# VHH binders against p30636, part 3

Target 1, 243 residues: p30636
Amino acid sequence: MSKKLKPFEILEDSCASVCIWLNGEPTAISNRAENLWNKAKYRVATDGAVNEILKRKSFVEWPHIICGDFDSINKQIDTKNAKVVHLPDQDYTDLSKSVQWCLEQKTLTSWEFENIVVLGGLNGRFDHTMSTLSSLIRFVDSQTPVIVLDSRNLVLAVPTGDSNLDVNLEMTTKMCGIIPIVQKETIVSSIGLKYEMENLALEFGKLISTSNEVTTSQVFLKSSSSLIFSIELENWVYKLDSL

## First folded at step 1 (VHH)

Design b12 (framework vhh_8k46_1)
Fold by ESMFold2-Fast, scan of step 1:
Structure b12 (fold): chain B 243 residues (1-243), chain A 122 residues (1-122)
Amino acid sequence: as target 1 above (243 residues)
Amino acid sequence: AVQLQASGGGFVQPGGSLRLSCAASGRTFDYYAMGWFRQAPGKEREFVSAISWSGGRTYYADSVKGRFTISRDNSKNTVYLQMNSLRAEDTATYYCAAGLEYTYSPYEYDYWGQGTQVTVSS
């Protein structure tokens, strides 16, 4: 059976979401991202993101949760009624720990949500960008999808096997990439792309699928390994994000 | 694409009040700045008011400052223009518009409603 991936539901106002605001470059947090944050059922900020949220106080709601090890943040953190969650494990990133904690809340408490939207994590320090992609791969088989959104891109992991990806064609430039980031042979077949793949081996240093284009509202992907799918949002959305 | 429908216009005496509504269809309303423009017969379309995507910023033409209030309800995909202390010179067809930029320039707005007529006369 194909797994159904519906990443554009986060932009369609149809689902209850957790939003995680990552510490990163301020330009990664668009007006669209602020809107998603304000509408989120649960707002989770990493400890390093709190100062940026304070700067945007007139436009954004306060987090419900502030999480982290609190070693990387200036100790002048003001929690303002947010619940503080101490996540001291330094073997994992703030993003991975925050996602794991949210999934535990869904299992162990009354938290009900359909997806996790990560705001930022694709700009700033390059090693942090790679870590964000690693976290997406870590949670690729979660029943709760994890989707990363910045000012230009929507990014998710695609699991091994068969997937049907729903694309809202009106919200995208249709430019996309299929990126083999795991340390395993990645053989891909597709239906619904301009440059179709047929049992094509993707590998860093040889061939990766960049500047591909979605041609249909449903894209079929078959892959021998998990991979990253990235799609560019419409220019009008990007320009609005500059406001 | 955003479809816009303006309503709430009518006849009112000078000093009266009207509330205009602009209902948007579609999922993308929350991403747009919204503006109100008006056009009287034989005149160019002029800016009235604008509101940012979040509702955190508003701008008014000098001719309506202190009399008109723009607001939005993103949960209802609707923008409102509360018009108080109406004057004969406010008589026009009022249009709502959606655009990528929070601006007073009509050329920066991509989607337009059909308009609602406001007539202020005694």
Scores: ipSAE 0.000, ipTM 0.121, lowest interface PAE 19.6, mean pLDDT 82

Design b13 (framework vhh_8cml_1)
Fold by ESMFold2-Fast, scan of step 1:
Structure b13 (fold): chain B 243 residues (1-243), chain A 122 residues (1-122)
Amino acid sequence: as target 1 above (243 residues)
Amino acid sequence: EVQLVESGGGLVQPGGSLRLSCAASGFTFSRYAMGWFRQAPGQEREFVALISSSGGYTDYSDSAKGRFTISRDNAKNTVYLQMNSLKPEDTGVYFCAADWYELPTRSSFDYWGQGTQVTVSS
């Protein structure tokens, strides 16, 4: 069955979102990211992100949940206004554990949300960036979409098979990438890109689709493996600047 | 000076209950995580339960789960351990501990009380 991917939906007022604030470079968190965080139905911070949230306390709401193994939390931070969730498993990243925990709340509690927005995770320490992409692939088949917003970048996993991607053309520079991140043969066909793919093999060391461009508000992707789709937002969208 | 004073220990029959209290002084209690540990005769000290500074997070050893409840009263600078369905293997000296971290691990406690004896015997 063809999957509908609506990553721009998180930028619309109709969405009930979980926002997960990752520990990382402060420049990853745009004014739009702060806006989404403040409007989120559930605000989840990883333990290492609490220090950055504290520095932004005049502009951002406090988290509802703080989760992680807590070896990176500032000893002086008051966590009393947030529920603390201890996730001690060292085999998984804070992002993977936080996403899994939120999905469990949707089934085990009264948590109602349509998507998970991950704030940050694509700049700073490079191994953490690769781990963020790995986490997107892990949850690619989730009925609840997981979307990363890091600076100007909107990034999501695209599942194996057929997908229709809704793009808000007014909110993007239209510059995009289709990246074969899994260690499997990745053969892609597209409709709605400037540089169309037709049963094209994508592989690191040979060919990956970078600096492509969306040409239509609906992009069709057919892939033999899951992959990463990345699209650049317009300046006014992520900065929330007037002109 | 940080002081932790345990009370409420004693002799109890198997299947009985005890409530331990730990009165804290010399620090801002509401900002510290608290825990309970025990040392059985001839054994090393082992973890029993912990509670975050706010009380929003608790953790228990496998032997304590379902039988023991840790709680705190920040207004009274006191942490409690309610022990139900006590077994002979629960016998030991119970120590109150404080952690400067608001969110402790089982190994991060740095301040210790003198302990209170719990004996479970007929």
Scores: ipSAE 0.000, ipTM 0.097, lowest interface PAE 20.3, mean pLDDT 84

Design b2 (framework vhh_8k46_1)
Fold by ESMFold2-Fast, scan of step 1:
Structure b2 (fold): chain B 243 residues (1-243), chain A 124 residues (1-124)
Amino acid sequence: as target 1 above (243 residues)
Amino acid sequence: AVQLQASGGGFVQPGGSLRLSCAASGFTFSSYAMGWFRQAPGKEREFVSAISGSGGSTYYADSVKGRFTISRDNSKNTVYLQMNSLRAEDTATYYCAAETYEIYYGRWDSYDYWGQGTQVTVSS
């Protein structure tokens, strides 16, 4: 049986989500992202993101959790009732550590949530963008889906094997990409794209699927390895800038 | 299952040294701050020392500053307490403890997991 991927549930339903606000470019956080943050059951900010949240205080709710590599403290920091979590391991990115910590809260503190939405992580330093994609691949087989949302993009990892991807066409430009980022043979078949793939080998330096287009609300993907699916969201700021 | 196994206690003369070890399993060790607490007969549990998950930050009770050193080896999931210049007043059962989602280094009630303890006796 194929795995069902429903990334647009984060934009459609009042489901229980964790939102992680990464320290990055301010332009990565759109009005849509602010709405998702405010509706999240659990709001997690990296320590570097707190200053940006303070600048947006008239529009966004305060985080429940602030995490990062803090200097030692003797007591809990009461930053408007936010809990401070020390994540000092420098071998892993802030995103990877934050996702892992949130998943551990399901067992350690009985947190209840259906998905993790990462705000930002696809703009700014290019090496950080690559780390974001690496983190998506790390958690691709998680029972709890991890979805990255930028001002323009919705990005997720697709696992090895068969997947059915639900796309809300009304919320997208329909422009998409299927990107082989793991160092393994990536052979893909698809149903529901303008440029269909049939046992097609995807590889950096040869052929990758960019500027493809979703034609149906249900997209089937079969892959010999994990890959990245990216789709462009409708954005009024982007549309105004293109005029 | 989560386990914290403390060891290294024993009998020592005043001015002597002991090294306590606490071996951890069943959780992501580097994500946890580790602490040492002690309890003497008929007294409340008191804070001794704490170390951050990375090992970059350490805290000590005033009574042990300059005499005790806390350290950790995340590759071995172990925290250590090197005790030098031991005094009769250091006689107690020593407990290691782990704290995860919040930082409350000096607070007993904030630690999530506790070891069984190891007895230290300083006498002539």
Scores: ipSAE 0.000, ipTM 0.085, lowest interface PAE 21.4, mean pLDDT 81

Design b3 (framework vhh_8cml_1)
Fold by ESMFold2-Fast, scan of step 1:
Structure b3 (fold): chain B 243 residues (1-243), chain A 123 residues (1-123)
Amino acid sequence: as target 1 above (243 residues)
Amino acid sequence: EVQLVESGGGLVQPGGSLRLSCAASGRTFSSYAMGWFRQAPGQEREFVALITWSGGSTDYSDSAKGRFTISRDNAKNTVYLQMNSLKPEDTGVYFCAADLRFYYSEPDEYDYWGQGTQVTVSS
């Protein structure tokens, strides 16, 4: 059966979300991102993001959780009313560790949420951008969807097999990309795109689907491997504070 | 993009009160900082009050502090200005403005403006 992907629900109100604020370029955090952060049921900041949150203290709420690789930090000590969580694993990024920790809170404690919204992670250091995409692929089969909002970009992983992706057409420029990121054969078929794919092999160095266009509010994707879907939001959906 | 429509202006005696409303159309109201500005006869537009997107922070001109209260209802897409202890010097056209970037006190920094509502404080 097809998986249902509903990334625009985070923009349409009513869902209980975790927001994870990543350390990165300030321009990644739009007015919409600030809005989602402030309305989140759980606000999680990586330790490097705290300085940016402090600079925005008049516009944004304080985090509930601050995650990081802290030397000598007692997990029982709040930092300005936030719980500090020590995540020492050096093999994973702050984003990957924070997502995993949140999913563990959902299964092991009383945390109730429907999705995880990652704020930032797609600009700044390019190696960090690739790491963000890797984390999306890592959690692609999670029952709790993980969605990145960075400036005007809404980005998620699409699992192997059949998916129906709900798109709020009025919130997007409709410009999208279907990007092979895993080191496996990625053969894609689509319904609902201007440049339809029919058993088309996608591969870096050959063909990737960029500057495609969504034509329907429900896009069908069949893929032989997990991939990244990226879509551009309308200007009125986000805020841009720099050129 | 957002449209702003002000209401609630009118004639009031010195010491009286008025409540201005600004109704926004569009799905992004809750992501805007909102400001109130006024323009007195023969003067340039000046800052009156500001509220951040969440309502968690407000700022006021020195002339408005202690007398005016800005608030917002994001469920109704509306921002309000409660004006108390009105003075003849408060007379002017009151404009609602929205800022997509960061909030600014300078009128020329705001992205969207309403058409204004007249407030007259006179005997």
Scores: ipSAE 0.000, ipTM 0.100, lowest interface PAE 20.8, mean pLDDT 82

Design b4 (framework vhh_8cml_1)
Fold by ESMFold2-Fast, scan of step 1:
Structure b4 (fold): chain B 243 residues (1-243), chain A 121 residues (1-121)
Amino acid sequence: as target 1 above (243 residues)
Amino acid sequence: EVQLVESGGGLVQPGGSLRLSCAASGRTFSSYAMGWFRQAPGQEREFVALITWSGGSTDYSDSAKGRFTISRDNAKNTVYLQMNSLKPEDTGVYFCAAHPEWYRLTSYDYWGQGTQVTVSS
């Protein structure tokens, strides 16, 4: 069956979200991201993100959870009653471990949430950016969506098969990309894009879909493999100032 | 529809503080996002701060971040802007605006007349 993807629900006040704040470049965390963090049902910071949260203490709420292997955090940092979760597995990134831990809380504890919003992870160290995309692919078939948001981008994985993607056009510039990140041929068909695909083979080194454009609020994608969908977000401040 | 009346402006020294108030009339205040804008002498109107209808989320311009705090009291139909560490460049007429949706622009009908803030010594 067609899977319904609603990534823009993270921007609606009614959604119960886990928000994960990754260690990264400060410019990745917009006012929009701070608002999402503050209203999140569960706030999870990776150990490397705690110093940035401290710098923003006048604007952002303290995390409920601080997780990681703790190599990046100064031992003098007051956790302010946040639960410290030691995730020592070196085979996985901080993001992958944090997402997995949150999904386990949904099963093993009283945690109830509809989605996981990851703040940052698309800038800074390039290897970390690639790892963020790998983590999205890892969790693509999760019943709980994982969505990455930075100051400019909303990024999610799209599963193999048929998907119906809801796009809030008013929150975007409509500029998008369909990126074949998995290590196999990805054959894509689309409805709702300016540059439609019809059984088109996408592959790094040959053809990828960049600078495409969403034309409808519902985008239908059929893919032979999981892939990454990226869309550019509108500038909230600029939109208000254009009045 | 709402009518907005700003107050609390005045003359203050650099480093000082002011609290602006915006009183709203109308039955729909609690369903509107509320914002503050300012206009410096000879400049265009610019965004300062926004608060959603529930008060659960706020947004700030880069120049206001860390110095200004927006809040609201839906029982009193009032929105506030607490301004700390004021600078001469904060001088301008401050306007209250109401948005029917937190992510959209309002019509000009929802703007107050403004309150003057002057930061000088």
Scores: ipSAE 0.000, ipTM 0.115, lowest interface PAE 19.5, mean pLDDT 81

Design b5 (framework vhh_lunsekimig_d3)
Fold by ESMFold2-Fast, scan of step 1:
Structure b5 (fold): chain B 243 residues (1-243), chain A 120 residues (1-120)
Amino acid sequence: as target 1 above (243 residues)
Amino acid sequence: EVQLVESGGGVVQPGGSLRLSCAASGFTFSDYYLYWYRQAAGIERELIASISSGGSTNYVDSVKGRFTISRDNSENTMYLQMNSLRAEDTGLYYCARVTYEYTWGSFDYWGQGTLVTVSS
């Protein structure tokens, strides 16, 4: 079975997105991230992100939804017509709960969106970074793609089996990584990378694919387990300095 | 160990009613969103109703106004009251502590399922 992965669709004007503003370092949120947030059909902030959104209020729209257990939100904040969603489940992170809630809205309330863009989550506290990657793996088989945009990094999970990954070459430095993050055998074959893999075992502590390079606009990946794909965006893409 | 056990399924005539129960153990019941899923023969499981820890409910359009999800946190039990049953409501009903069936290939916690048959 071959899955088609189109992470660059989040940058297309025709695609309806949910943006989740995840609590993280301010440097995670580029001008492109602010642009995507402002254009999003649904803006969802975790409760830990609200203070950062307030600091950026001259540049960014207010969230439609604020979700979490509200331990980290400033209790003095006027939510400004945002719907507050209480997600108290202690077994899951704010990101995992927010993604689950959005997918539930697509099923139960007829929310219409094609993808979920997570803003931030790959910097700051290291445990939070690992949690973000865990959440990507958790939702890897979702029919609604979940894509992380953190500064210059575009990151997604790739499922077990065969995948064709669409890459907009002009928007990338072409530098990429294929990272075996699950605790089981990860054997990978590829077509469309400078350093091709042929039934290559990837494992932390041995071989991981870093500083690889995309050579074609469509990359084939075959994997015995799910993994993380990361690609670096060009300066002009994430900075929006010329727009 | 987390366990969910459904009961209350059976055979009913079109227009009839059934009440399903889901008894939960192994976790702090009151803290979690809980879900009812349905699976018809040869079709993947679909989410039909959810209830938050605070009691807020959501339904798919096909069951709105006919089905009511509720919970009793003191008894660690969730319910699905099904009214005005139709032939297309026939299937295995699962309670779950997960969300959308297309979120991942397997779910965290399922009950065993209880069969509902709507026939004349």
Scores: ipSAE 0.000, ipTM 0.183, lowest interface PAE 16.6, mean pLDDT 82

Design b6 (framework vhh_lunsekimig_d3)
Fold by ESMFold2-Fast, scan of step 1:
Structure b6 (fold): chain B 243 residues (1-243), chain A 119 residues (1-119)
Amino acid sequence: as target 1 above (243 residues)
Amino acid sequence: EVQLVESGGGVVQPGGSLRLSCAASGFTFSDYYLYWYRQAAGIERELIASISSGGSTNYVDSVKGRFTISRDNSENTMYLQMNSLRAEDTGLYYCATEVRYVYSGWDYWGQGTLVTVSS
């Protein structure tokens, strides 16, 4: 059965989202990201992101949750009534652990949300960027979509099989990429791209789809493996009357 | 990578003085609170002094009037001037920042600098 992917719903006021603020480059967090964070039903910060949130205290709301691998000696961190969640597993990144914890809250508690928006994670240390993509692939089959957003990019994993992707063209430059990052055969067919794919094998070291272009608000993708879809966002200029 | 490197420790007699240094890199030094912690054998690490981005200082009562924390934003360095040292001041001294503090991992703490006050 074809999956319906609606990543741009995160930018709609009617959608209940978890926002996870990652520790990373401050330039990754745009006014758009601040607006998403403030409107989020649940705000989750990694422990390393708290200082950046403090610097932005005039513009952003405090987190509901602070997640991290807190050492017992550092228990005295002033969290301003945020719930501190200890995630000590060193085998996974702060992002991967935070996503897993939020999904557990949806299953095990009364948390109700439609998606998880990750703020940042695509800039700064390149190994951290690769880890962000790995986390997206880890959660690709989740019933709750995980979408990464920074100042320039919106990135999500596309599952194996058939998907229909809704794109808000007015929010994008339409420039996109279809990136095979799993170590499996990735054969792709598309409808709605300028450079259509028909049973095209994508592989690092051979062909990857970069600088492609979305031509319609509905894009069909069929893939033999999960992959990464990336699209460039238009410059978000907040008007005084449109926040 | 956030790094803080402590130096300046040594052996000193009671009533003596030492100046500790903390060299910082990997963050916008001038924007953050900076801290000195002390750890004595068999005792948990204790916050002893702080300095704000604006230069406001705070001290635990046991060191107030004897220790002075300062910062040089042009050199990305924080200092602790320790006067009238007592045997109870013996310990490993660590520097920290809000950035290191919220990371909450021992991986961000340096080896510290050892201060021994004995005759």
Scores: ipSAE 0.000, ipTM 0.088, lowest interface PAE 19.5, mean pLDDT 80

Design b7 (framework vhh_podentamig1)
Fold by ESMFold2-Fast, scan of step 1:
Order: sequence, then structure tokens, then C-alpha cells
Structure b7 (fold): chain B 243 residues (1-243), chain A 119 residues (1-119)
Amino acid sequence: as target 1 above (243 residues)
Amino acid sequence: EVQLVESGGGLVQPGRSLTLSCAASGFIFSDYAYGWYRQAPGKQRELVAAISSGSTLYADSVKGRFTISRDNAKNSIYLQMNSLRPEDTALYYCARGYEITYYWGMDVWGQGTQVTVSS
């Protein structure tokens, strides 16, 4: 099935987004991520992210929603006017539960949004990073795209079949990776990469596509299984980082 | 009239047990989740335990000592408190929340019942 993937729309102010602030790691959040958070239609913080938001209170808006399982609560957090959502299932991560809850709000309430942007989740404990990638794969076939963004990376899952990926070349270093993450045969063909793939089997322990490069603003990918696409964002340290 | 009324508080010695009750009226009890909160003098109100239709959760300080339960037939919530400690001394509040899967918010509070643990 032919899919249109437009992950850079989150950076182009073209759509209404849910932002999920996933973890309290300071390195996860850049000036760009703060701008995305502040412009989000719905701001959702996991319980672990609240302390980092408080440290950034001069630069970032307060969350609309704070979600967590609350089994570790010894002190009540100052929630201000945020709605507190209890997500008790211990079989799933905070990210997976938060994404699922947001998707349910789209169907059960009047929440209207076009995508979910996850801030963080690619740093700190390594097992948490792998869990973030697992969550992306879990929601790969969602009609509402889920995109992970930190200070350096934009990461999304690409579904099985044919996909056309729109890349804003100006916002990237163009360095990218195509990573086989599922335990299934992953055979990939591409158009628009410096190191093109033609029915190439990707597998941990053999070939994985790292340090590849996007050459066009539209990249075609055909895959026999879902996979992870990662692209490096341009460094805006000395420029205005405005959308 | 929508209301929650706590009872069962009192003065107890350390190591003893106490059961708090919360009676709900004026709404359909089974549609909601519930929580027990407490507030010690000079402290912020904190969550002690909560119960929905399918799950319970506890503050680390009470886990293994306190048990929350509900009785839909009696429109009541209970907090069984075992092995009480002086630091459990507080006003205990019952609160009502929404019973929608993955959505939980507290919007009705009781007046509170005092628990004092003193040797």
C-alpha cells in the first residue's frame, strides 16, 4: 500500500499537533523542541517530565495533561491547572500508554489533531531508548503519525509496503539511517538516497543502513517489514530557531 | 445532592489498624473511580491510594500496609490501614474521579476525617 509520510510538517506550522514530553533528560529538549511544545494544540507530559518542565518555566508553557501510573507517588506534584490522567497498566510503557490515550481522545472526545510529536525518549537509559523504538513500531499503521524528536534527531517508523517520505532538506544535515528493528525479513528498495538499496536485505549482524544521505526532498521506500527511519536535524545554535 | 462523607477516623496507637469508610450519594457510584488523599499539618495534600473498576494504586509510603476497596452495592469506598505509624497522622479525604478507561480526574471531595497515631 502507498503511504504518504510527511514528518517535517510538525516543524512547518502546517498542522495541529499533540506534543508528548516523555522524559526529564535535559539533552532531549532543544530550542526547536520548546517552540514545538509551546505551539502544540495539546501538551501532554508524563509524570517523569514534570520536574524538567518546571526548570524551564520561563521558556515553556505548562502541560494540559499530566499522565502516569502514580504507584511511586510519595508527594503530590503541583499540577496547577493540568488535568491528571491515571494510566495504570504496568504491561506497557508511559509512552505507549500516552499515545494510546491521545488516539482514544481523538475518537471518544472532540480532540482534533493531525499528528503526535514525542519530545525525548532517545537518551538516558538505553533500554528506554529501545522501548521508544518499540512504541513507534506499535503505532506504525496508525492513521495519526507518531514522530519522535530530540535536539539532534527526527525518528519515525515506516510501514510495510510502499512509502513516499517528504524531507525538508533545509532543516537537516541530510544524514540518515534505515534500521531493521523487527524480527522479520526486512528487504528494502529506495529512491532518493546516496547509497541506494535495491531489494537489499537489512539485518542486525549483517547490513544496516547508517550514515546514508538523503539526496532529494522526496524519498521512496519499499519494505517487506516495518522499520525505523532516522534523520539528523540541522544545528541552529547560532541562528534563530523559529518555525 | 452530590456528596462524599468520610468516617472511621480517630486516635490509635502505633502498630494498630483502622478502617476508613466513604459513603457516596447523589450520583451513580459504579460510573466513577475513587481515591484517598491525606494532608498533614503544614503539608500539601497527597494521594494515598486510588481505585478504578479494574485497578488500584498506592503511594510507596503505604504500599503493603494499606488496602483500598470499593463496594458498588453499598456505594462505599474503604481504606484498611494496618501497621499505623505516627507519620500517618493526617486528615484523610475521599475523592471521586471519572471511570473512563485511561481518563481519571477528581472532581468531588469529602470533608475529611482525622487520623491521629500517637504513642
Scores: ipSAE 0.000, ipTM 0.102, lowest interface PAE 20.6, mean pLDDT 81

Design b8 (framework vhh_podentamig1)
Fold by ESMFold2-Fast, scan of step 1:
Structure b8 (fold): chain B 243 residues (1-243), chain A 119 residues (1-119)
Amino acid sequence: as target 1 above (243 residues)
Amino acid sequence: EVQLVESGGGLVQPGRSLTLSCAASGFIFSDYAYGWYRQAPGKQRELVAAISSGSTLYADSVKGRFTISRDNAKNSIYLQMNSLRPEDTALYYCAAYEYEFRTGDYDYWGQGTQVTVSS
């Protein structure tokens, strides 16, 4: 059976979401992201994000959890009712460790949430961006969806097999990409894109699907491997200014 | 009502060990994370160790000497303190943290247990 992917439901209401504020990149956090953060059921900040949250303290709620790879306990981290969580494993990124910790809370404690939205991780150092995509692939088969959001992009992993992706057309420019990121054969078929694929091999160095366009509110994807789906978000400020 | 009760403190000689216990009641124990704080005379209260369901955290000054553990079946948190030093002398507090954000500036705290390391 086809896996249902509903990333735009998160953009409408984060009250059942974990929001992870991944890094201190100011341009990653839009007014939309601030609203999602403030309404989130659980707010998790990496230690690198704390200074940016402090700068925005008049507009954003404090995190419930601050997590990171600490050499020592920073007294500043344990302020304002946030719980400090030490994630010492240096083999994984802060994003990967934070997602895994949240999934453990859902399984082993009373944490109840439906999805994880990651704020940031698609800008700054390029190697960090690639690591973010790697983390999405790591958790692609999780029963709890994980999406990454910045001011312009919504990015998620699509699993091997059949997927039905719900798109809120009003929230997007409709410009999208289907990107073969895993180190194996990625053959894709689609329904609901301007440039439809039929058993099309996608591969870095040959063909990747960029500047494609969503044409329907449901997009069906069949893939021989996990891949990354990226879609551009509508800028409502520019849309209102053009009226 | 949430209640935390510490025990196991006392007077010990340098180099010895103590185990502190914290007994929790009035809530679902497994839904919380826990920490041990200490406050020495004339100093601010500092975090010593913390434990969640999947992680532990230690202050640099105690790392390798102290071990925090939890027993969900007994609703108890423990701090095993090895190789004690005079600098470890303090009132030790158990604290409980709920994972959801609280609108008040309140964590659940115990009354504290005194540890004195002296010859």
Scores: ipSAE 0.000, ipTM 0.114, lowest interface PAE 19.4, mean pLDDT 79

Design b9 (framework vhh_7yz9_2)
Fold by ESMFold2-Fast, scan of step 1:
Structure b9 (fold): chain B 243 residues (1-243), chain A 120 residues (1-120)
Amino acid sequence: as target 1 above (243 residues)
Amino acid sequence: QWQLVESGGGLVQAGGSLRLSCTASGSIFSINAMGWYRQTAGNEREWVAFITRGGSTTYADSVKGRFTISRDNAKNTVYLQMNSLKPEDTAVYYCAADTYYEWRLGYDYWGQGTPVTVSS
């Protein structure tokens, strides 16, 4: 019994997504990310992201939700019809709180969506990047997948046990990483990678799978612990320069 | 579980004042943030004013300087003091509240709406 992971569904026109715009380095947000944001069923901005959205107001739609603790938001901003959600808990990151809030809306209200796409969070302050990965691990067993999209990378957590990943090969350089970030024994077996793993122990300071290559559109992973899967996107995916 | 009960709406002349009140009851969850929205026929609901649990306020540009939002946390009540009312302020005004309990995140509750009509 394996879990089916379909992270590339976020790039399909029929998919109903929540899109979370996380404050980060502005160069991380691409034309594709702007397009995904505009097409999202629910647009959620963290309070620090609102300034970047204002700078892009000619190209991007306004958020439906603005959330956070509001120590970063410019108080002179007209929030228009966006719902402002004050999440004052300083023990959690804006990303973690926003994801949790969206999942509660799915359970407690009429919100319907298949996945959560996070824009940003993989560049800028390195400690924030690590926090983004921690949030992915926190929600790895959610029935609603959480996927981080940057201009170059698509990143998700893979749960303990058996998983089949659907990969859209045309959209990728095929370069990928399997990264053991939890402080537990991480024994991995794979099918569909150039450098196959067979009961291989992955550990920071010893062996980590970087610069691996996807060879099939279906990648099988068996892992003794949750881990991070990262794959590099083709340049055209984030530039919208295809014909 | 929360019920929001609005009061203070009605008919007023241009240049006049009204004070809207909204009281939240019925739950053990903490009230996190409260605000006011308004809706005119044929238009989407628009944000008017917002107040955080800590008392920070934000206002739509159309009402800034004329409307004041405040809250009484002991009564779980939010107020909207509306001064220098204009005919274009005519709308149904809705109260909204976000709540949380322990580690549970806030989600919204809405009142039934209270009509405000500003005559010339």
Scores: ipSAE 0.000, ipTM 0.119, lowest interface PAE 19.2, mean pLDDT 79

